# VH-VL binders against Type II restriction enzyme NspV (nspVR): the designs that were tried, part 36

Target 1, 219 residues: Type II restriction enzyme NspV (nspVR), of Nostoc sp. (p35677)
Amino acid sequence: TILTIEALRTEAAIFSAAESIHPEPLLYGVTDGKAVGTYIEQKFRLYLKEHYEFVQGNSASGIDFPGLLVDVKVTSIRQPQSSCPFKSARQKIFGLGYSLLIFVYDKIDNSTNRTATLNILHTIYVSAERTADFQMTRGIRNILANEGNKDDLIAFMSDRNLPVDEIEAGNVADEILRNPPMQGFLTISNALQWRLQYGRVIERAGQEDGILTVYRNNP
Key: E = the ipSAE of ESMFold2; O = the ipSAE of OpenDDE; V2 = 0.75 times the mean of E and O plus 0.25 times the DockQ between their complexes.

## First folded at step 17 (VH-VL; framework fv_roledumab)

Design o6 (from n6 with heavy chain Y106H; at its last look DockQ between E and O 0.92; V2 from the best seeds 0.85)
Fold by ESMFold2, look of step 17:
Parts: structure tokens; C-alpha cells; sequence
Structure o6 (fold): chain C 219 residues (1-219), chain A 122 residues (1-122), chain B 107 residues (1-107)
């Protein structure tokens, strides 16, 4: 069976429910979020591989499901954020270029049994067009709603320290006028890599087109 | 063919050291947790240690903690168990075992090697 | 450590007999139980995981049952190749532990 985005979401929900009740002795005392993330990512990939055909990610593709243009992110509810490779400053306005499947966990250790449970509180699918920065797209959309022009857009990008030169800023402003961006729902910090913050998509999952609740375990 | 093959067993005196190897074939080695399990002559099975698929995390039974060191080389599809400060009670057949990452309780030791014998005596 | 108490320690039987081996855990381990068969001089052979799920290629005369603390391996019509030692194992918590074994012998 060929893996589709609909099947990916369905299987992520099943996986999340199963993982949330599984006591894992091999995670007991593990505090490294990278190790927890790798555990979930690898376990989910192997789960899918049992029944589906799909192109698996590698270092060249840079995302976990390149045939679907989906990347998997695993993050703690305590600080729901991830790193993401920088491709271009345009990503803060137009989106990452791929969709996100986000597992948000709370890790609960049981010292009596020497086990840990990864309680998946949220599993969220964010469509590619919603992966832009919230404040950047909000400001741009407000400028356009107030009949702003190219100069207004360039000034706004400068005020927000978008990492572009004057020529690139002009080209981006022209693109915005031709194709106004959709409202994005991530918070994206500038750096050598993007830092993606997921607080807003967790809050608004199921309430916005393209920000889908795949699973929720919320007492 | 999915296979695990242990080697490096032998007869050694108490207090000495020995290094066991386990070579994997027929599967993607780096996708699996790996274990050592031992069995003393005419006795039951005793779990010894586990190592994560990337070698980053290890757990040991109390009986061997501080004396045994588990490692893996994913480029060579090989496990190593360094046995230090050996005692007569460490005398056993040593097995390596594969531990798949499957959902829920579907995650037991599915492939075992043939074992290698370690004898600790004067 | 979770203790796995297996009974009986040995069992004399004939071909065609129904054999029942029990395994009791010192605490609730849900269904995180495996069963293994071991013949003299050989490595353990994986039979059952998740308390009741047969591994591929294991004859249907083998079955497992139980949850929580009490588990059973049943061989419904013993065959000549089934004379061996059987072990239960918990994989709920480290250290992973095995029962002491049950040797199934020819009468």
C-alpha cells in the first residue's frame, strides 16, 4: 500500500494513542530531548514501513517524507519548538515549502518501575501554506488591507530585520503584491537555522484551515 | 538470512579480561536495540545489558555494572562486550539478541545468536 | 527487579498430551511477556510475545494467555519436537528477567 497524507495522519493518531500508554524502560531517566525525538521518529517510520511503501528521507532530501513533502517534528510540551534548516528569508512570508507533522509529548518517569511513558498530548498536521511566521504575515496582510504599496512592504521587512538586501526586498515585495501571503501560524526566529515555535499551532489546531488536530490527549 | 554470530569466548582465569563480539547480517543493524543475555551451565537465562540503536545509551544488570562495557560499531554491524574483572560466576554462554522498535508490547527479543562460551576458572 | 516465577520446574508428558506451564510476575506487567523454547545445546527460540501473539512460523498448537501477573503457555497436542525447556520473560522493566525454566520431558 502506497503511503498518502491521509493515511499518514490516520497512522500518526493510532501511533500516538499506542505510545501514550506504553511504559518504555529504555527511556527511563533519559533527559536529552534529541534522544527522545529520534526514538519517536525512528519508531514511527518503522511502524509505517510494516504496511506502507514510501520514499524515506535522507541527508540529501532533508525531510522525513520527501515524496509527500512532509517533515516530522518531535517536541516537548514544556518548550514546543524545533530547529529547521535555513533555505531563504522568503520562508517567513510564504512558508517552509513543506508540511509539518508535529508530535508534542510530555515525558513521565515512574521510578518504582524504572519506565517512562511518552504521553503524546498533541499530534498536529500543519499544511505547507500555514508554516510561515505569524507576525510577519499578519503585518504584511494588514499593510495590504490598508492599501499599502511596495515602499510600505520594504519598510516593514526592514523594520522586522528580515535578512534580505535591498534588491531582494524589492523582489519579495513585488511577489507579495502579485500573490498575497496566507496567514502563517508559526513563530520563526532568525538565525543560522530557523527556530520554529509551535505554541500557536497547538492552541489553534482544529480551528484553522490547514492546522489539523491529528490526535489530542488532554486531561 | 537474518543472523547474529557471537565470538571471542574462551577459558580465562579469575580477574582477567575478555572481549566478545557479535556480528549481524541480513537486516539494517542500526534500526535495532541490541542485548546480551547469558546462561550459566545448567541454569536459566540472565539479561546482561542493552545498547541503543545508535550506541548513545546503555543499561546494565547490577551483577555486571562497572565491570562490563557494551559498545557497537554500526559501520561494521558489530557489537562488543568487554568483560573485565571476571569471576567464576560469570561462566556462561553469552548470547546477543535483537530488539525491534514495535508498538506496545510487540517488542520482544526476536533473533538470537548461537552463543559463545566463557569459562572463568583457575 | 521483577521476579518471574515459573511452574512447574519439570513436567513429564507423552505425545498428544496437553501441557500447561504457568508464569507469575511479582507485579503487574500488563502483557509484556514473551515465551521461548530452548533445546539442549541450542539458542532460545522465540515463540510468543505480547503474552498471546504467536511469532511467525510457530505451530498453532502453541498458545499463550494472561495479563497482569499470571501467564500461561499451553501446548495443545504435544509433538516429539516439543520436548525442551520453556522460559517466560518480562520486558516491562529493566533488568529484564526470565522465569527459571520448565523442562518438558518424555514419560
Amino acid sequence: as target 1 above (219 residues)
Amino acid sequence: QVQLVESGGGVVQPGRSLRLSCTASGFTFSDYFMHWVRQAPAKGLEWVAVIWYDGSIKYYADSVKGRFTFSRDNSQDTLYLQLNSLRPEDTAVYYCARHPLRLGPHNAFDIWGQGTMVTVSS
Amino acid sequence: AIRMTQSPSSFSASTGDRVTITCRASQDIRSYVAWYQQKSGKAPKFLIYAASTLQSGVPSRFSGSGSGTDFTLTINSLQSEDFATYYCQQYYSTPFTFGQGTRVEIT
Scores: ipSAE 0.764, ipTM 0.889, lowest interface PAE 1.0, mean pLDDT 92
Fold by OpenDDE, look of step 17:
Structure o6 (fold): chain C 219 residues (1-219), chain A 122 residues (1-122), chain B 107 residues (1-107)
Amino acid sequence: as target 1 above (219 residues)
Amino acid sequence: QVQLVESGGGVVQPGRSLRLSCTASGFTFSDYFMHWVRQAPAKGLEWVAVIWYDGSIKYYADSVKGRFTFSRDNSQDTLYLQLNSLRPEDTAVYYCARHPLRLGPHNAFDIWGQGTMVTVSS
Amino acid sequence: AIRMTQSPSSFSASTGDRVTITCRASQDIRSYVAWYQQKSGKAPKFLIYAASTLQSGVPSRFSGSGSGTDFTLTINSLQSEDFATYYCQQYYSTPFTFGQGTRVEIT
């Protein structure tokens, strides 16, 4: 059976529920968030592999499900963010170019049993067009709504320290005018590497088009 | 076919070291947890150690902690168990076993090697 | 460590018999129990996981049951090839532990 986006989301929900009640002895005492994230991602991939055929991502593709243009993100509820390799400043405006399947977990260690449970609190699907930066896109959309022009957009991008030169800023502005971006819901912060923050998508899941609640569990 | 093959066993004096290997074939090695389990002559099975699929995390039985070191080379589909400070009580057949990463309790030791004998004696 | 107490240690049976081996855990381990068969001079063979799920390729005469602390392996009709030592195992918590084993001998 070929994996589809719909199947992916359905299985993600099933996976989330099952994982949330699984005491994992091999996670007990593990404090490395990267290790935990990799565990969930690996486990989910293998789960799907048992039932579906799909093109698996690799380091070259950069996303987990290149055939579906979906990348899996795993993050703790305590710090709902993940790193994202910087590719283009345009991604902050027009989106990452792929969708996100986000697992939000709370890891609970049980010292008595020497087990750890990854309580999946949220599983969210963010459509590619909604993966842009929230404030950037909102600001741009507001400028456009207020009869903004190319100069206004360039000025705005400059004020927001978008990492583009003058030529690219102009090109981006032209693109914005031709094809205004949809409202993004990620917070994309600039650091040594880009960080995607998911607080808003967690909050807005199921309330906005393109931000789907795949699974939800009360803490 | 799925297979695990242990090697490196032998006869050594107490205090010496051995290095065991387990070579996997017929499956994607990096998708699995791997374990060492040993069995002393005419005795039962004793769990020794586990290593994560990427080698990032390891757990050891108390009986071997500080003396044994577990590692893996996924590029070579091979496990390694470095046995240091060997004791007579370490004498056993050492098995490597595959442990799938599956949901819930559906993840036991599904494939075992034939084992390699380690004898520690004066 | 979680102790797995397996019983009996050994017994004799005949082909066609219904045999039962029990394993008791020192604490609640849900269904995280596996059963293995080991013949003399051979590596353990995986039979059952999740307490009651039969591994693919294992004859249907083998079955497992139990949850929490008490677990049972049953061979409905013992065959000549079933004479071996059987081990229960918990993989609920580290260190993973095995029962002492049950040797099923021919009468």
Scores: ipSAE 0.896, ipTM 0.949, lowest interface PAE 0.5, mean pLDDT 96
ESMFold2 (binder alone), look of step 17: mean pLDDT 92; pTM 0.933

## First folded at step 18 (VH-VL; framework fv_roledumab)

Design p1 (from o5 with light chain S31N; at its last look DockQ between E and O 0.94; V2 from the best seeds 0.86)
Fold by ESMFold2, look of step 18:
Structure p1 (fold): chain C 219 residues (1-219), chain A 122 residues (1-122), chain B 107 residues (1-107)
Amino acid sequence: as target 1 above (219 residues)
Amino acid sequence: QVQLVESGGGVVQPGRSLRLSCTASGFTFSDYFMHWVRQAPAKGLEWVAVIWYDGSIKYYADSVKGRFTFSRDNSQDTLYLQLNSLRPEDTAVYYCARHPLRLGPYNAFDIWGQGTMVTVSS
Amino acid sequence: AIRMTQSPSSFSASTGDRVTITCRASQDIRNYVAWYQQKSGKAPKFLIYAASTLQSGVPSRFSGSGSGTDFTLTINSLQSEDFATYYCQQYYTTPFTFGQGTRVEIT
């Protein structure tokens, strides 16, 4: 069976429910968020391989499901954020160029049994067109709604410290006028890579087109 | 053909060291947790150690902590178990075993090697 | 560590017999139990996980049951290739402990 976005979302919900009740001894006392993230990503990919055919990610593709243009992100509810490769400043306006499947966990260690459970509180699918920065796209859309021009857009990008030179800013402004961006719902800040913050997509899941609740477990 | 092949066993005196290896073939080695399990002559099975699929995390039985070191080289599909400060009670057949990363309780040691014999005696 | 106690230690049986081996955990391990078969001079062979789920290729005459602390392996209509030692194992928490084994011998 060929993996589709619909199947991916359905299977992610099943996976999330199963993980939320599984006591895992090999995670007990593990505090490294990268180790927890890799555990979930690896386990989910292997779960899908049992029943589906799909192109798997590698270092060249940079995302987990390149055939679907979906990347998996795994993050703690305590600080729901991840990194991703920086490609260009345009991503804050037009989106990452791929969709996100986000697992948000709370890790619960049981010292009596010496096990850990990854309680998946949210699993969220964010369509590629919604992966742009919230404040950047809101500001740009307000400028367009008030009949702003190219110079207004360039001034806004400068005011928000978008990392573009004057020539690139002009090109981006022309592109905005040609193809107005959709409202984005991530918070994207610069670090060594993009830092993606998921608080708003967690809040807004199921309330916005393209921000889908795949799984939810209330605390 | 999926298989695990252990090597490096032998007869050694107490206090000496051995290094065991386990070579995997026929499957994607980096997808699996791997274990060592030993069996003393005419005795039952004793779990020794586990290593994560990427080598990052390891757990040991109390009987071997501080003396044994588990590692893996995913580029060569090989496990290593360094046995230091060997004691007569470490005498056993040592097996490597494959542990798939599956949902819920649907995982166990599904593939075992043939074992390699370690004898510790004067 | 969780102790796994098997009963009986050995059992004499004939081809065609129904054989039952029990395994008791020293604490609740839900269904995180596996069963293995080991023939003399050979490596263990995986039979069952999750207390009752057969591995692919294992004959249907093998079955497992139980949850919590008490578990059973049953061989319905024993065949000549089934004379071996059987081990239960818990994988609920480290260290992953085995029962002491049950030897099924020909009468």
Scores: ipSAE 0.758, ipTM 0.885, lowest interface PAE 1.1, mean pLDDT 92
Fold by OpenDDE, look of step 18:
Structure p1 (fold): chain C 219 residues (1-219), chain A 122 residues (1-122), chain B 107 residues (1-107)
Amino acid sequence: as target 1 above (219 residues)
Amino acid sequence: QVQLVESGGGVVQPGRSLRLSCTASGFTFSDYFMHWVRQAPAKGLEWVAVIWYDGSIKYYADSVKGRFTFSRDNSQDTLYLQLNSLRPEDTAVYYCARHPLRLGPYNAFDIWGQGTMVTVSS
Amino acid sequence: AIRMTQSPSSFSASTGDRVTITCRASQDIRNYVAWYQQKSGKAPKFLIYAASTLQSGVPSRFSGSGSGTDFTLTINSLQSEDFATYYCQQYYTTPFTFGQGTRVEIT
């Protein structure tokens, strides 16, 4: 059976529920968030591999499901952000170019049993067109709504310290005018490295088009 | 076909070292947790160590902590167990075993090697 | 460490017999139990996991049951190739531990 986006989301929900009640002894005492994230990603991939055929991501593709244009992100509820393979300033405006499947977890260690449980609190699907920066796209859309022109857009991008040169800023402005971006809901920031912040998508999942609640586990 | 093959066993004196290897074939090695389990002559099975699929995390039995070192080379589909400060009680057949990463309790040691014998005697 | 206590340690049986081996855990391990068969001079063979799920390729005469602390391996009709030593294992927590084994001998 070939993996589809719909199947991916369905299985993600099942996976999330199952993982949330699984005591894992091999995670006990593990505090490295990267290790935990990789564990969830690996486990989910292998789970899918047992039931579906799909093109698997690699270092070259840069995303987990290149055939579906979906990348998996795993983050702790304590710090709902992850690294971003940011390639261009345009992604901040027009989106990453692929969708995100986000697993938000809370890791709970049980010292009595020497096990750890990854309580999946949120599983969210963010459509590619919604993966742009919230404030950037909101500002741009407001400018356009107020009959803004190319100069206004360039000025705005400059004021927001978008990492583009003058020529690229002009090109981006032209693109915006031809094809206005949809409202993004991520926060794309550069703190030593580019990061995606998911606070808003967690908050608004199920309330906005393109931000789907795949799974929710209310404690 | 899926296969694990251990090697490196032998006869050594107490205090000496050995390095065991386990070579995997027929499956994607990097998708699996791997374990070492040993069995003393005419005795039962004893878990020794586990290593994560990427080698980032390892756990050891108390009986071997500080003496044994577990590692893996996924590019070579090979496990390694460095046995240092060997003791007579370490005498056993050493097995490597595959442990799939699956949901819930639906995982265990599904594939075993044939084992390699380690004898520690003066 | 969680102790897995098998019973009996050994017994004799005949082909066609219904065989039952029990394993008791020193604490609740849910259904995180596996069973293995080991023949003389050979590596253990994987039979059952999750206490009651039969591994693919294992004959249906083998079955497992139990949860919590008490577990059972059953061979419905013992065959000549089933004479071996059987081990239970918990993989609920580290260190992973095995029962002491049960040797099934021919009468």
Scores: ipSAE 0.897, ipTM 0.953, lowest interface PAE 0.5, mean pLDDT 95
ESMFold2 (binder alone), look of step 18: mean pLDDT 92; pTM 0.936

Design p2 (from p1 with heavy chain L103M; at its last look DockQ between E and O 0.75; V2 from the best seeds 0.79)
Fold by ESMFold2, look of step 18:
Structure p2 (fold): chain C 219 residues (1-219), chain A 122 residues (1-122), chain B 107 residues (1-107)
Amino acid sequence: as target 1 above (219 residues)
Amino acid sequence: QVQLVESGGGVVQPGRSLRLSCTASGFTFSDYFMHWVRQAPAKGLEWVAVIWYDGSIKYYADSVKGRFTFSRDNSQDTLYLQLNSLRPEDTAVYYCARHPLRMGPYNAFDIWGQGTMVTVSS
Amino acid sequence: AIRMTQSPSSFSASTGDRVTITCRASQDIRNYVAWYQQKSGKAPKFLIYAASTLQSGVPSRFSGSGSGTDFTLTINSLQSEDFATYYCQQYYTTPFTFGQGTRVEIT
């Protein structure tokens, strides 16, 4: 069976429910969020590999499901964020170029049993066109609605410290005028890579086109 | 088709070192947790260590902690166990064992090698 | 570390007999128990996981039961190839530990 986005979402829901209730013997005392994240990602990928055919990610693709243009992100409910590779400053305006499947967990260690449980509280699918920065796209859409021109767009990008030079800013402004961006719902900030903040997509899942609730657990 | 083959065992004096290896074939090695388990002559099984599929995390039995080092090379489908400061009680057949990472039901060591003998004797 | 205690240490039986081996954990380990068979000079063979689930290819005369702290391996109608040593193992938390083994011998 060929993996589709629809099947991916369905299987993510099944995975989230099934995996939320049992102890993980090898996770007790693991404090590295990256290690916890890769554990969940690996487990989900191996589950899918048993049942589906799909193109797997590699260093050239940079995402987990390149045939579907989907990347998997795993984050803690306590600070729901992750990093992703910087490709272009345009990503804050037009989106990452791929969709996100986001698992949001709460890890609970049991010191009596020396075990850990990964409670998946939310699983969210964010379509590629919704992965742009909320404030950047909100501001740009407002400028366009108020008769803004190329100069206004360049000034806004500068005021928000978009990492572009003058030539790039002009080209991006021209592109915005030809193809106005959709409202994005991430918060994207600089660090060593992009920092993606997921608070808004957690809040608005199921309430916005392209921000889908795949799974929700209210224990 | 699926196979694990240990090597590097031998006879050594107390205080010396050996390096064991385990070569995997017939499966995607980097998808699996791997373990070492040992068995002293005419005795039961004793778990020694586990290494995560990417080598990032390792756990050791107290009896070997600080003396043994577990590593893996996923490009060569090979495990290594460095045995330092060997003692007579380390005399055993050493097995490598495969441990799947899967959604429930929970699984343990589904594939074992045939073992390599380590004898620590003066 | 979780201690796994097997009973009996050895057991004499004839072909056709029912054999029951018990394993007790020093704490609640839910169903995180596996069983292995080992013949002399050979590596252990995986039989059962999750206390009661047979691995593919294992004869149906083998069964496992139990949860919490008390676990049982049963061989219904013992065959000549079943004379071996059997080990239980917990994989609930590290260090993973084995029972001391039960040798099933021919009478």
Scores: ipSAE 0.717, ipTM 0.851, lowest interface PAE 1.1, mean pLDDT 90
Fold by OpenDDE, look of step 18:
Structure p2 (fold): chain C 219 residues (1-219), chain A 122 residues (1-122), chain B 107 residues (1-107)
Amino acid sequence: as target 1 above (219 residues)
Amino acid sequence: QVQLVESGGGVVQPGRSLRLSCTASGFTFSDYFMHWVRQAPAKGLEWVAVIWYDGSIKYYADSVKGRFTFSRDNSQDTLYLQLNSLRPEDTAVYYCARHPLRMGPYNAFDIWGQGTMVTVSS
Amino acid sequence: AIRMTQSPSSFSASTGDRVTITCRASQDIRNYVAWYQQKSGKAPKFLIYAASTLQSGVPSRFSGSGSGTDFTLTINSLQSEDFATYYCQQYYTTPFTFGQGTRVEIT
């Protein structure tokens, strides 16, 4: 059976529920968030591999499901953000170019049993067109709504310290005018490294088009 | 076919060291947790150590902590167990075993090697 | 460490017999139990996991049951190739531990 986006989301929900009640002894005492994230990603991938055929991601593709243009992100609820393979300033405006499947977890260690449980609190699917920066796209859309022109857009991008030169800023402005971006809901920031922040998508999942609640576990 | 093959066993004196290897074939090695389990002559099975699929995390039995070191080379589909400060009680057949990463309790040691014998005697 | 206590340690049986081996855990381990078969001079063979799920390729005469602390391996009709030592294992927490084994001998 070939993996589809719909199947991916369905299985993600099942996986999230199952993982939330699984005591894992090999995670006990592990505090490295990267290790925990990799565990969830690996486990989910292998789960899918048993039931579906799909093109697996690699270092070259940069995303987990290149055939579906979906990347998996795993983040702790305590710090709902992850690294971003940011390639260009255009992604901040027009989106990453792929969708995100986000697992938000709370890791709970049980010292009595020497196990750890990854309580999946949120599983969210963010459509590719919604993966742009919230403030950037909102500002751009406001400018356009107020009959803004190329100069206005360039000025705005400049004021926001978009990492583009003058020529690229002009090109981006032209693109915006031809094809206005949809409202993004991520926060794309550069703190030593580019990062995606998911606070808003967690908050608004199920309330906005393109931000789907795949799984929710209310404590 | 899926296979694990241990090697490196032998006879050594107490205090000496050995390095065991386990070579995997027939499956994607980096997708699995791997374990060492040993069995003393005419005795039962004893868990020794586990290593994560990427080698980032390891756990050891108390009986071998500080003396044994577990590692893996995924590019070579090989496990390594460095046995230092060997004791007579370490005498056993050493098995490597595959452990799938699956949901819930639906995982265990599904594939075992043939084992390699380690004898520690003066 | 969680102790797995098997019973009996050994017994004799005949082909065709119904064989039952029990394993008791020192604490609740849900269904995180596996069973292995080991023949003389050979590596253990994987039989059952999750207490009651039969591994692919294992004959249907083998079955497992139990949850919590008490577990059972059953061979419905013992065959000549089934004479071996059987081990239960918990993989609920580290260190992973095995029962002491049960040797099934021919009468």
Scores: ipSAE 0.896, ipTM 0.952, lowest interface PAE 0.5, mean pLDDT 95
ESMFold2 (binder alone), look of step 18: mean pLDDT 93; pTM 0.941

